# VH-VL binders against q0atu2: the designs that were tried, part 130

Target 1, 119 residues: q0atu2
Amino acid sequence: MLDKKARIRTSREYRNVFEKGKRLSGRFLIIYYVENALDNNRFGFITNKKIGMAVIRNRIKRQLRAIVREYQGQVKNKHDIVLVARAGIGKSSFEGMEKDYIAIMKKAGLFARNANKID

## First folded at step 6 (VH-VL)

Design v36 (framework fv_recibokibart)
Fold by ESMFold2-Fast, scan of step 6:
Structure v36 (fold): chain C 119 residues (1-119), chain A 121 residues (1-121), chain B 108 residues (1-108)
Amino acid sequence: as target 1 above (119 residues)
Amino acid sequence: QVQLVQSGAEVKKPGASVKVSCKASGYTFTDYYMHWAKQAPGQGLEWIGEIYPDYGDTNYNQKFQGRVTMTRDTSISTAYMELSRLRSDDTAVYYCARGKYYLSWDAFDIWGQGTLVTVSS
Amino acid sequence: QIVLTQSPGTLSLSPGERATLSCRASQSVDSSYLHWYQQKPGQAPRLWIYDASSRATGIPDRFSGSGSGTDFTLTISRLEPEDFATYYCQQYESSPYTFGQGTKLEIK
């Protein structure tokens, strides 16, 4: 699981992201994102019944959390980001979800660009 | 069709704990936060806290922090609120209520029938 | 925390009269986060008005909500016997989410 501080925990915080945030759609994911006033990023997840039965939704939730955790260090600081799984995500592979996540985050400008460092 | 059904009335002694259940039906349990509110006899409503059923994240009113624990069991679409170290002023009707956290509204549109908890000795 | 003050605490009126219930917030509340609930004795609260002015499903058009900032109002244009109840305003602007103390509408 992500660290407690890296999760959106309150209903009002989710509302803030949906009301004030930007929206970007990928193939399997939609993200809503907004800059926060904290020193860290927070992530939220939404998986709905259109994805499939509980077994499929639970697998998707676990895999999305793992993907977010894996790339956490590449995300520009001070953002609240909500991932909404699209209906078709149930047919995706782990690699497919991962690639979609990376593509969306790059397009949103939320991934730090690799830069040549002298030191 | 959409409803929240709470567990029955409880009588407890000071210092005991009480655990109230709230069973949801007619909607996707994980699409709504579950809120809990307290209403002492003849008094108004007081928000206790909320839980995100999908992931279990909680947010409590500081007034109850340290004595309240909210949990859920998604396999049976049931939320729980446990209040510990009960005092006489915890005597109240406790309500669960659902609230949307995304899209266009957040009002508590569906409420449980309430659970009367009496603390006395 | 945001404190909601309702006035009057008790409003005694007769059927057919107009009722005006006030809710004042200690700091600004976006109208999208101000809701009203009706509660009758022995019953759970019921959502009545959401987003300051939108009637919940099944609520008669004699009920209207208005207001912004710190001042919100629930108006009943012509009281019916079934309208005598306690009304609570609620803010969802910030945690902890709070309710007003309620205005009890009672028959004169």
Scores: ipSAE 0.456, ipTM 0.828, lowest interface PAE 2.8, mean pLDDT 89

Design v37 (framework fv_recibokibart)
Fold by ESMFold2-Fast, scan of step 6:
Structure v37 (fold): chain C 119 residues (1-119), chain A 121 residues (1-121), chain B 108 residues (1-108)
Amino acid sequence: as target 1 above (119 residues)
Amino acid sequence: QVQLVQSGAEVKKPGASVKVSCKASGYTFTDYYMHWAKQAPGQGLEWIGEIHPDYGDTNYNQKFQGRVTMTRDTSISTAYMELSRLRSDDTAVYYCARGKYYLSWDAFDIWGQGTLVTVSS
Amino acid sequence: QIVLTQSPGTLSLSPGERATLSCRASQSVDSSYLHWYQQKPGQAPRLWIYDASSRATGIPDRFSGSGSGTDFTLTISRLEPEDFATYYCQQYESSPYTFGQGTKLEIK
């Protein structure tokens, strides 16, 4: 589970990401993202009725949180990022969602290198 | 029909707790934050706090922090506000109201009918 | 917290007259985060104007909102009997989200 500090908590903060953020679409996900004034990243998730029944939406929500948590160390600090699940995500595998997340985060330039090289 | 229906009036003694419910219908519950506001008799509106419909994350007005607890049950599209250690100045009508937090405006466009909570000895 | 001060506190007018209600913020509020609500006795508030100037669904065009920064105005061009109510401005710029104290529009 993501720590409380790594979650977007207020409605106003969500609106800031959607209004001022950049948008990037993947196959199953759309991300909206802005730099924040904090020392950490915060994530939000949107799963709407277009995805399918509550059982499917709850599975997608759980799996997306697991993916974000797994890769949180690779995300460049000081960003608020909202993931919006697209309608087709309900038919995706976990691996498919994971690959799409990695691809869009890389395309957005939000993935930092895992290790710093000291010369 | 989009509506929020709140639980009925309550009379409580000082020091007790009260839990007000707000049942949503006619829309996707998880698309809107649920906000709560207080209105003392003859007074204006005061925002108490909000709850994320899906995660349950809360953001409270510092004035109520420590005495207010907001929760929700997505399976029945119902939000709750519990106020503890009641005092006479907690006598008020309490409202729930929805606010959209993505892809649209965040104004409080739909309100519950209000729940009168009376705190008396 | 951002304090919203409404003036006048009470406005006594007759049907047919123009009403101008002011809302002043203690610090700048983006117009997209300033909203107005109407409340009648015994009723819940109702969204009236959102984003400083947009009328909510069903609100007559005699109502208009304007303003930016710290100074916002709600105008009713020609009062109808049903317009007599209390009007609250609200800011959504920063938490805690706050309301003004209200302007009560009453029949003279």
Scores: ipSAE 0.644, ipTM 0.863, lowest interface PAE 1.4, mean pLDDT 90

Design v38 (framework fv_recibokibart)
Fold by ESMFold2-Fast, scan of step 6:
Structure v38 (fold): chain C 119 residues (1-119), chain A 121 residues (1-121), chain B 108 residues (1-108)
Amino acid sequence: as target 1 above (119 residues)
Amino acid sequence: QVQLVQSGAEVKKPGASVKVSCKASGYTFTDYYMHWAKQAPGQGLEWIGEINPDYGDTYYNQKFQGRVTMTRDTSISTAYMELSRLRSDDTAVYYCARGKYYLSWDAFDIWGQGTLVTVSS
Amino acid sequence: QIVLTQSPGTLSLSPGERATLSCRASQSVDSSYLHWYQQKPGQAPRLWIYDASSRATGIPDRFSGSGSGTDFTLTISRLEPEDFATYYCQQYESSPYTFGQGTKLEIK
């Protein structure tokens, strides 16, 4: 579970990310991201009907929150980031989603940990 | 096609709670925030708060914070607003309205018909 | 919170006349987040103009919206009988989202 302060809560804040943010697509995820004026990162999640029935969408939501929470310390501060699940995510493993998240966050330049010269 | 249908009028005693429902149809319930607004007799509109139906995240106008609770049930595409410790100045028509937040920037384009809540003796 | 002040509070006119309704914000509102609603007695509000100047579906072209920053205007070029209603501006710039107090357009 993510702390309340680490979640995008208002519809206006989601709109800001979609309107002003950059977009990157992965295999199972799309991220939209923008710098914020706060001292912390906030995450939002979008799971649409194209993913599948409620049971599948609920599993995906739990797994995405768990992945984001695990890697929270590696994300550059002061960003609002929205994860949009792609239709194919319903057939992915947890490990597959995790790998896609890491890959797309690195490609976006959003991971702050560069100890091993990782991009 | 797209519509929001609210529960019927309520008469409550001071100190009671009221729970108003708003049933959505004709669209994907989780793609739009659900907003609630208050309109006292002869007065203008006042925004109460919003709920993300997908994740259940809420944000309330601080004027109502501590007395309002918003929830939803995605299995029946229904949003709820509960107002507690009712006072006479809570007598009003309460509206639900949808607001798009993902890739389309419409205002509150669809509104429920309103629910009259009367708080009296 | 952003306060929206509408003027006049009541506007008494006859069909065929031009109506100009003002909405002033206490701080800057991006035009993309200023909207207007029409409400008739006993009815729910209806979206009328969104993003300061875009007419909602089915709204006649005699209605126009304009403005930016803190000053916004709704104009009706030639009033028809069905246009007499209360009009509310609304900002979506920052939470809590707020409405103006309304301008009641009434037959003189």
Scores: ipSAE 0.459, ipTM 0.832, lowest interface PAE 2.7, mean pLDDT 89

Design v39 (framework fv_recibokibart)
Fold by ESMFold2-Fast, scan of step 6:
Structure v39 (fold): chain C 119 residues (1-119), chain A 121 residues (1-121), chain B 108 residues (1-108)
Amino acid sequence: as target 1 above (119 residues)
Amino acid sequence: QVQLVQSGAEVKKPGASVKVSCKASGYTFTDYYMHWAKQAPGQGLEWIGEINPDYGDTDYNQKFQGRVTMTRDTSISTAYMELSRLRSDDTAVYYCARGKYYLSWDAFDIWGQGTLVTVSS
Amino acid sequence: QIVLTQSPGTLSLSPGERATLSCRASQSVDSSYLHWYQQKPGQAPRLWIYDASSRATGIPDRFSGSGSGTDFTLTISRLEPEDFATYYCQQYESSPYTFGQGTKLEIK
């Protein structure tokens, strides 16, 4: 689970990201992102019924949180980022989701220079 | 059909706690924040707080902070509001209401029928 | 917190008349975060107007909302008997989200 400070917690904060943020689509993920006035990044996650039954949606949420947590140190500071799972994500592998996340974050310019994991 | 159904009326003594439930049906429970509001007899509406049903994150009005706890059970699409250390001025109808936060308006478009909580000595 | 003040507190009118209900905010509220609710005795509130001017599904076109900044208005062009109720404005600009004290529209 992400640190409480690293999560978008209120409905108004989510609304801000959707209204003011930029949007980028990947294969399995869409991100909405906006610069914040804080010293840290915050993440939010959206999985809707188009993905599948509750069991599948819960698995996807857990996997996305794990991916975001794994790479949180590589993300440029001062951003609120919401990940929205696309309908096809239910058939993806963990590795597939991870690769899509990295690709989208790089395309958005949200990964710091030399953002690759060491191991 | 989309609806929120709340638990029945409660009568409590000062100092007790009350836990009100709000069962959602007809929509994906985790796609909307659940809000709670208080309406004292003959008075207007007062926002108590909200909960993200997906993650359980809460935000409470400072007036109720320390006495209110909001939780949810996603397996039964039910939200709960517990108010502790009850006082006579907590006598009110308590409402749950959903608020859209993703790609749309945030207005409270669906409300529960209300739960009357009476605090009497 | 943002305080919403509604005026008048009670508005006594007859069917067929025009009603104008005011909601004033203690600080600026983006119109996208100003909503109106109708409540009848013994019932839960119902969303009536959202984003200051958009009618909720099923709401008659005799209802209109307007305003920006600190001054918002709900107008009913020609009152029908079923319109007599209490109306609340609500802001979502900042937490805690607040409601006005309500305007009770009553039959003269």
Scores: ipSAE 0.570, ipTM 0.854, lowest interface PAE 2.1, mean pLDDT 90

Design v4 (framework fv_recibokibart)
Fold by ESMFold2-Fast, scan of step 6:
Structure v4 (fold): chain C 119 residues (1-119), chain A 121 residues (1-121), chain B 108 residues (1-108)
Amino acid sequence: as target 1 above (119 residues)
Amino acid sequence: QVQLVQSGAEVKKPGASVKVSCKASGYTFTDYYMHWAKQAPGQGLEWIGEINPDYGDTNYNQKFQGRVTMTRDTSISTAYMELSRLRSDDTAVYYCARSKYYLSWDAFDIWGQGTLVTVSS
Amino acid sequence: QIVLTQSPGTLSLSPGERATLSCRASQSVDSSYLHWYQQKPGQAPRLWIYDASSRATGIPDRFSGSGSGTDFTLTISRLEPEDFATYYCQQYESSPYTFGQGTKLEIK
């Protein structure tokens, strides 16, 4: 689970990311991201009904949190980032989801120089 | 179609707690934040707080921080607001209302019917 | 927190007249985050105008919203009996999200 400080908590903050943020699509994930003024990163997640049954959605939610937490040390500070699960994510492996996240974050230029994954 | 249905009126003594429910139907529960607002007799609306229904993250108005707890149960599309250490000035109608946060909607477009909470000795 | 001040507190008019309701913010609010609600006695509020100027579904075109920055206005061009209610502006610019104190539109 991510620390409360590392999560987007308010509906207005989600709106800000979707409205003003940049969008980048991967195979299983879309990210929306914008710079913030907080000296830390905050992450939000969208796992809607289209990805499957509650059991699948709950697995995806748990796995996405784990991936984000594992790589939080790689992410450039001062960003609000929302991960949107695409419909096909339910068919992915943990490894496939992790690779997609890394690829999309690199493409976005959000990985910091010399940072290492936290675990 | 799209509805928010709240639990019935409550009468409580000072110092007690009250838990109001708000059951959503007709839409994807996790796509909308759930908000709670207070309206004391003859007064205007006051925002209490919000909850992300998918992850459970909350944000409370500082005036209620420490006395309010918001939760939800996604299996039955129901949000809850618990207010503790009740005082006479907590007597009010409490409303739930939704706002879309996924890809841009933000007005309180659907409201519950309200729950009257009376705090008296 | 952003304070919304509505004026007048009470507006007494007759059907057929024009009503102008003001909402002033203590600091700038993007028009995309300023909304208006109508509330009748014993009822929940209903979304009336969103994003300062967009009418919610089913709201008659005699209602219009305008404004930007700190000054917002709700106008009813030609009052009908069913329009007499309390109107609240609300900002969603920053948490805590706040409402104005309301303008009660009453029959003269």
Scores: ipSAE 0.676, ipTM 0.881, lowest interface PAE 1.5, mean pLDDT 90

Design v40 (framework fv_recibokibart)
Fold by ESMFold2-Fast, scan of step 6:
Structure v40 (fold): chain C 119 residues (1-119), chain A 121 residues (1-121), chain B 108 residues (1-108)
Amino acid sequence: as target 1 above (119 residues)
Amino acid sequence: QVQLVQSGAEVKKPGASVKVSCKASGYTFTDYYMHWAKQAPGQGLEWIGDINPDYGDTNYNQKFQGRVTMTRDTSISTAYMELSRLRSDDTAVYYCARGKYYLSWDAFDIWGQGTLVTVSS
Amino acid sequence: QIVLTQSPGTLSLSPGERATLSCRASQSVDSSYLHWYQQKPGQAPRLWIYDASSRATGIPDRFSGSGSGTDFTLTISRLEPEDFATYYCQQYESSPYTFGQGTKLEIK
C-alpha cells in the first residue's frame, strides 16, 4: 500500500503529468512522468476498462501498487509518475509486470539504485 | 491550437462504403483515444466506437459491429472510420472526438467539426 | 447498456431565469464517468461539465453540475442568451458509452 502522500489523486494532477510529462511504453505498462516541485514522489495508477472486468482491474492495480512500493527507494526524488496498464497486462504474471516496471524505469533514467539492494 | 479536422461531406449510394478521416494537431496523437459518434438529422448522439492510436486496438458498439472499421496512421496523426454496406438510416453527421484512456475524467474534450454522410438512392 | 434519460426534453425559459436539467441513469454511474456537453445547431458538441461537477475550461461559473449514483443535475443559475442550446449527459462507466437524448433549452 502506498502512503497517501505518495499518490496522485486529482484529475488535475493526472492531467498535468499527461500534458507536461514524458511517455515511455513497455510490454505491459506505459509510464508518464514529470518532475514535481514537492519533497517526494507521487504515483498514479490507471487500469482502464480495456483490461477486463472490475475484479481483474482491481487485482492488477493492487499488484502494481505493491511493485511500486517495493522499489520506491530506488526512484529519483521529485517526480510525478503515472502507470497505465496495457490491455495485455491481465495475462501477465506478477513477475512479468515487475520486470517490465524495472525495465521502463531504468530506461526513463528514474532508477538511482540497483534493484537487488531491496530488503 | 489543439484541433481535429475531418474530411468533407460525402454522398453515397445504398450498399457502398464511406471512409471518413480525422486529422489531429497540437497534441501527441498517441496519448488519447479517438472516438467516433453518429448524429442522425434532428437526433441525439450515438457512440460508434474508439481506437487506441498507439496500439491500434479498437472497441466497437455492437450495433455497428461487422460494418465499422477504425484505423489510424500515426505518421500523419490521422484516424479513419470506414462504414460499409450503407443504408438510408446511416445518413448522419459523423464526429471524431478525443478522450483520455484512464478511469477518471474520460470526457471527450476536443471534437472534429463533423462530416455529413448522405446515403441516397 | 446504460440508458440515460434526460428531463425535460424541452425547457422553455427566458434570459435571467434559473434552469435545472436532469439526467437519470438506468444503473449506477460513478460521478467520475458522467459528463455534460453543450451543442448548438450546426456545431459539434462541446465539453461543458466533466466528472459530474467540474467545469471545463472557459465555462462560466453560473453553470454547475451535481449528483451521484443514478441521479445527476446540470444547473444554470441565471440564463444568458448564449446558453440556449441542447445539453447532453454522457456516461463513460461501461461500454457501449451512451448519451442521453438531450434537453433542448429554448427561448420562451
Scores: ipSAE 0.012, ipTM 0.572, lowest interface PAE 8.7, mean pLDDT 86

Design v41 (framework fv_recibokibart)
Fold by ESMFold2-Fast, scan of step 6:
Structure v41 (fold): chain C 119 residues (1-119), chain A 121 residues (1-121), chain B 108 residues (1-108)
Amino acid sequence: as target 1 above (119 residues)
Amino acid sequence: QVQLVQSGAEVKKPGASVKVSCKASGYTFTDYYMHWAKQAPGQGLEWIGYINPDYGDTNYNQKFQGRVTMTRDTSISTAYMELSRLRSDDTAVYYCARGKYYLSWDAFDIWGQGTLVTVSS
Amino acid sequence: QIVLTQSPGTLSLSPGERATLSCRASQSVDSSYLHWYQQKPGQAPRLWIYDASSRATGIPDRFSGSGSGTDFTLTISRLEPEDFATYYCQQYESSPYTFGQGTKLEIK
């Protein structure tokens, strides 16, 4: 789904976002975000045991990656963003997760409203 | 340029099913949700549901749930809405419309021309 | 579900006059999810105003939208003959995505 270059992969990189980043909570998601010194955005995903069993956590992770990939072109460049799933996300619809993601990203000022990207 | 073209008018008997198509052109089919709306003669618009063409997930207005099915074929950029167990009050013009799902244009900015479905004995 | 109530149901005016069309929501709707459509008889609806206040492509600047929360307004500063049509507001805040019942703008 997401390209390797667009993924946060190491514990050190996750710690950097948590230590230096801003935090914003939505209904099903929490995001931590910080500007990076790279030419691209990177995303990380955390689904802990309070979400449910491995099957549920893996489904949620795949759905979140799909959502992020779908909207990647609208995210302001040069950010590291970590999505943390809240306990209630396992009961959410795909639409519910998607709308929560959009709402949080807009609230954080991370979605560009550029005419070229709208149509 | 950007266009949605729907299938032609249908006349059906009560209890039958109808399947309306909506062919997209001039844009990336998977970048926009495809919505469907109903307009009974002389009345306003009623949202039926949508399909996300990229992932195939759907969301239906509960009023139509159990009778409506939305599908798509990405190889021909076409969305379908099937309505089953037709009743006389299903007589209406049915519209497809695209909706952007992450920006200002979450609105339905492009509409099909409409398909008249008449349910009559 | 969010119910949108438009008023008046019919607005009779003459060309040159100002028109004000109201849309009230049964619960709060973020301005980013409130849109207006114009429909003429025998035609598909056309997007007119999106995100409560932004004109769609090609829409004349005599049209403006405003509002937030539960109260939204479409204003036409100086009516032209081609503006007489039915206008629908619509919310995309939550499923089911609902339309108002419409305001028919007719020539007096």
Scores: ipSAE 0.006, ipTM 0.556, lowest interface PAE 13.6, mean pLDDT 85

Design v42 (framework fv_recibokibart)
Fold by ESMFold2-Fast, scan of step 6:
Structure v42 (fold): chain C 119 residues (1-119), chain A 121 residues (1-121), chain B 108 residues (1-108)
Amino acid sequence: as target 1 above (119 residues)
Amino acid sequence: QVQLVQSGAEVKKPGASVKVSCKASGYTFTDYYMHWAKQAPGQGLEWIGEINPDYGDTNYNQKFQGRVTMTRDTSISTAYMELSRLRSDDTAVYYCARGKYYLSWDAFDIWGQGTLVTVSS
Amino acid sequence: QIVLTQSPGTLSLSPGERATLSCRASQSVDSRYLHWYQQKPGQAPRLWIYDASSRATGIPDRFSGSGSGTDFTLTISRLEPEDFATYYCQQYESSPYTFGQGTKLEIK
């Protein structure tokens, strides 16, 4: 559900985040992030087969996009951010993933301390 | 074991559209971008665009923007490239090729065998 | 877009000779984003050298790649009959990703 301009679309842009970005690990997520030269944020996602069967991976993909979309307005501008799902994420609840995302983003300095999701 | 198999040759009239398929096997389809390239008879290679097979995001060379559409079906590990409003200078062999983007090199290490598209009146 | 210019366009040599193929970029390309492909008539291209200097799996050690910035070179120390093909350099520094026009290596 993210708008086109809020997404990392090219393979080269993913490569840039992994090569130049900082890495921060949470319970269920790892983020790689780097400041960009744009006036907006862009998000990318990686969900590998270690997470589980296609049905589980598709659920995780939908839920991660939903979480990122809900908190999009709270993220500091000018960053490219890639979310990598850890193997254990398949056992997580939506609330568990959401909590992990907020905690990681705050620790990275990408969220305000009182960040709230968009209604 | 890693292989990309493309659909067979097509003959089309100017103004028609063509849809070429590229079926992947022997690797995790969603871990590699799928790229498409054009090679006109006796000419060099020209990059058309790329698609993220996991999320469906695309990036096209401006030369083909507006006429090319890339899609995929993850249930059968197949990527597609559709080129519309065909012209005689679209006559070419079209290749799919994979490129790793997750913590690895981005060279096109595996290529399909190519699909000849002939556009003639 | 970054333009890659290969020289010479055609290189006529005999087996046993040394071949030097040039690829020049219109702007700087990080060596990690410059790759070389070999193509024989009727066949798909095959990755030959990646990251400017690393040989792809199965490529003989008579092939070497070098260069940085705007100037890159593919060298074949002692040509074998199977080496006669067209070689393309490719940049991945920025979209659109581009190929050089190719150097055709042909038997004299």
Scores: ipSAE 0.723, ipTM 0.884, lowest interface PAE 1.1, mean pLDDT 90

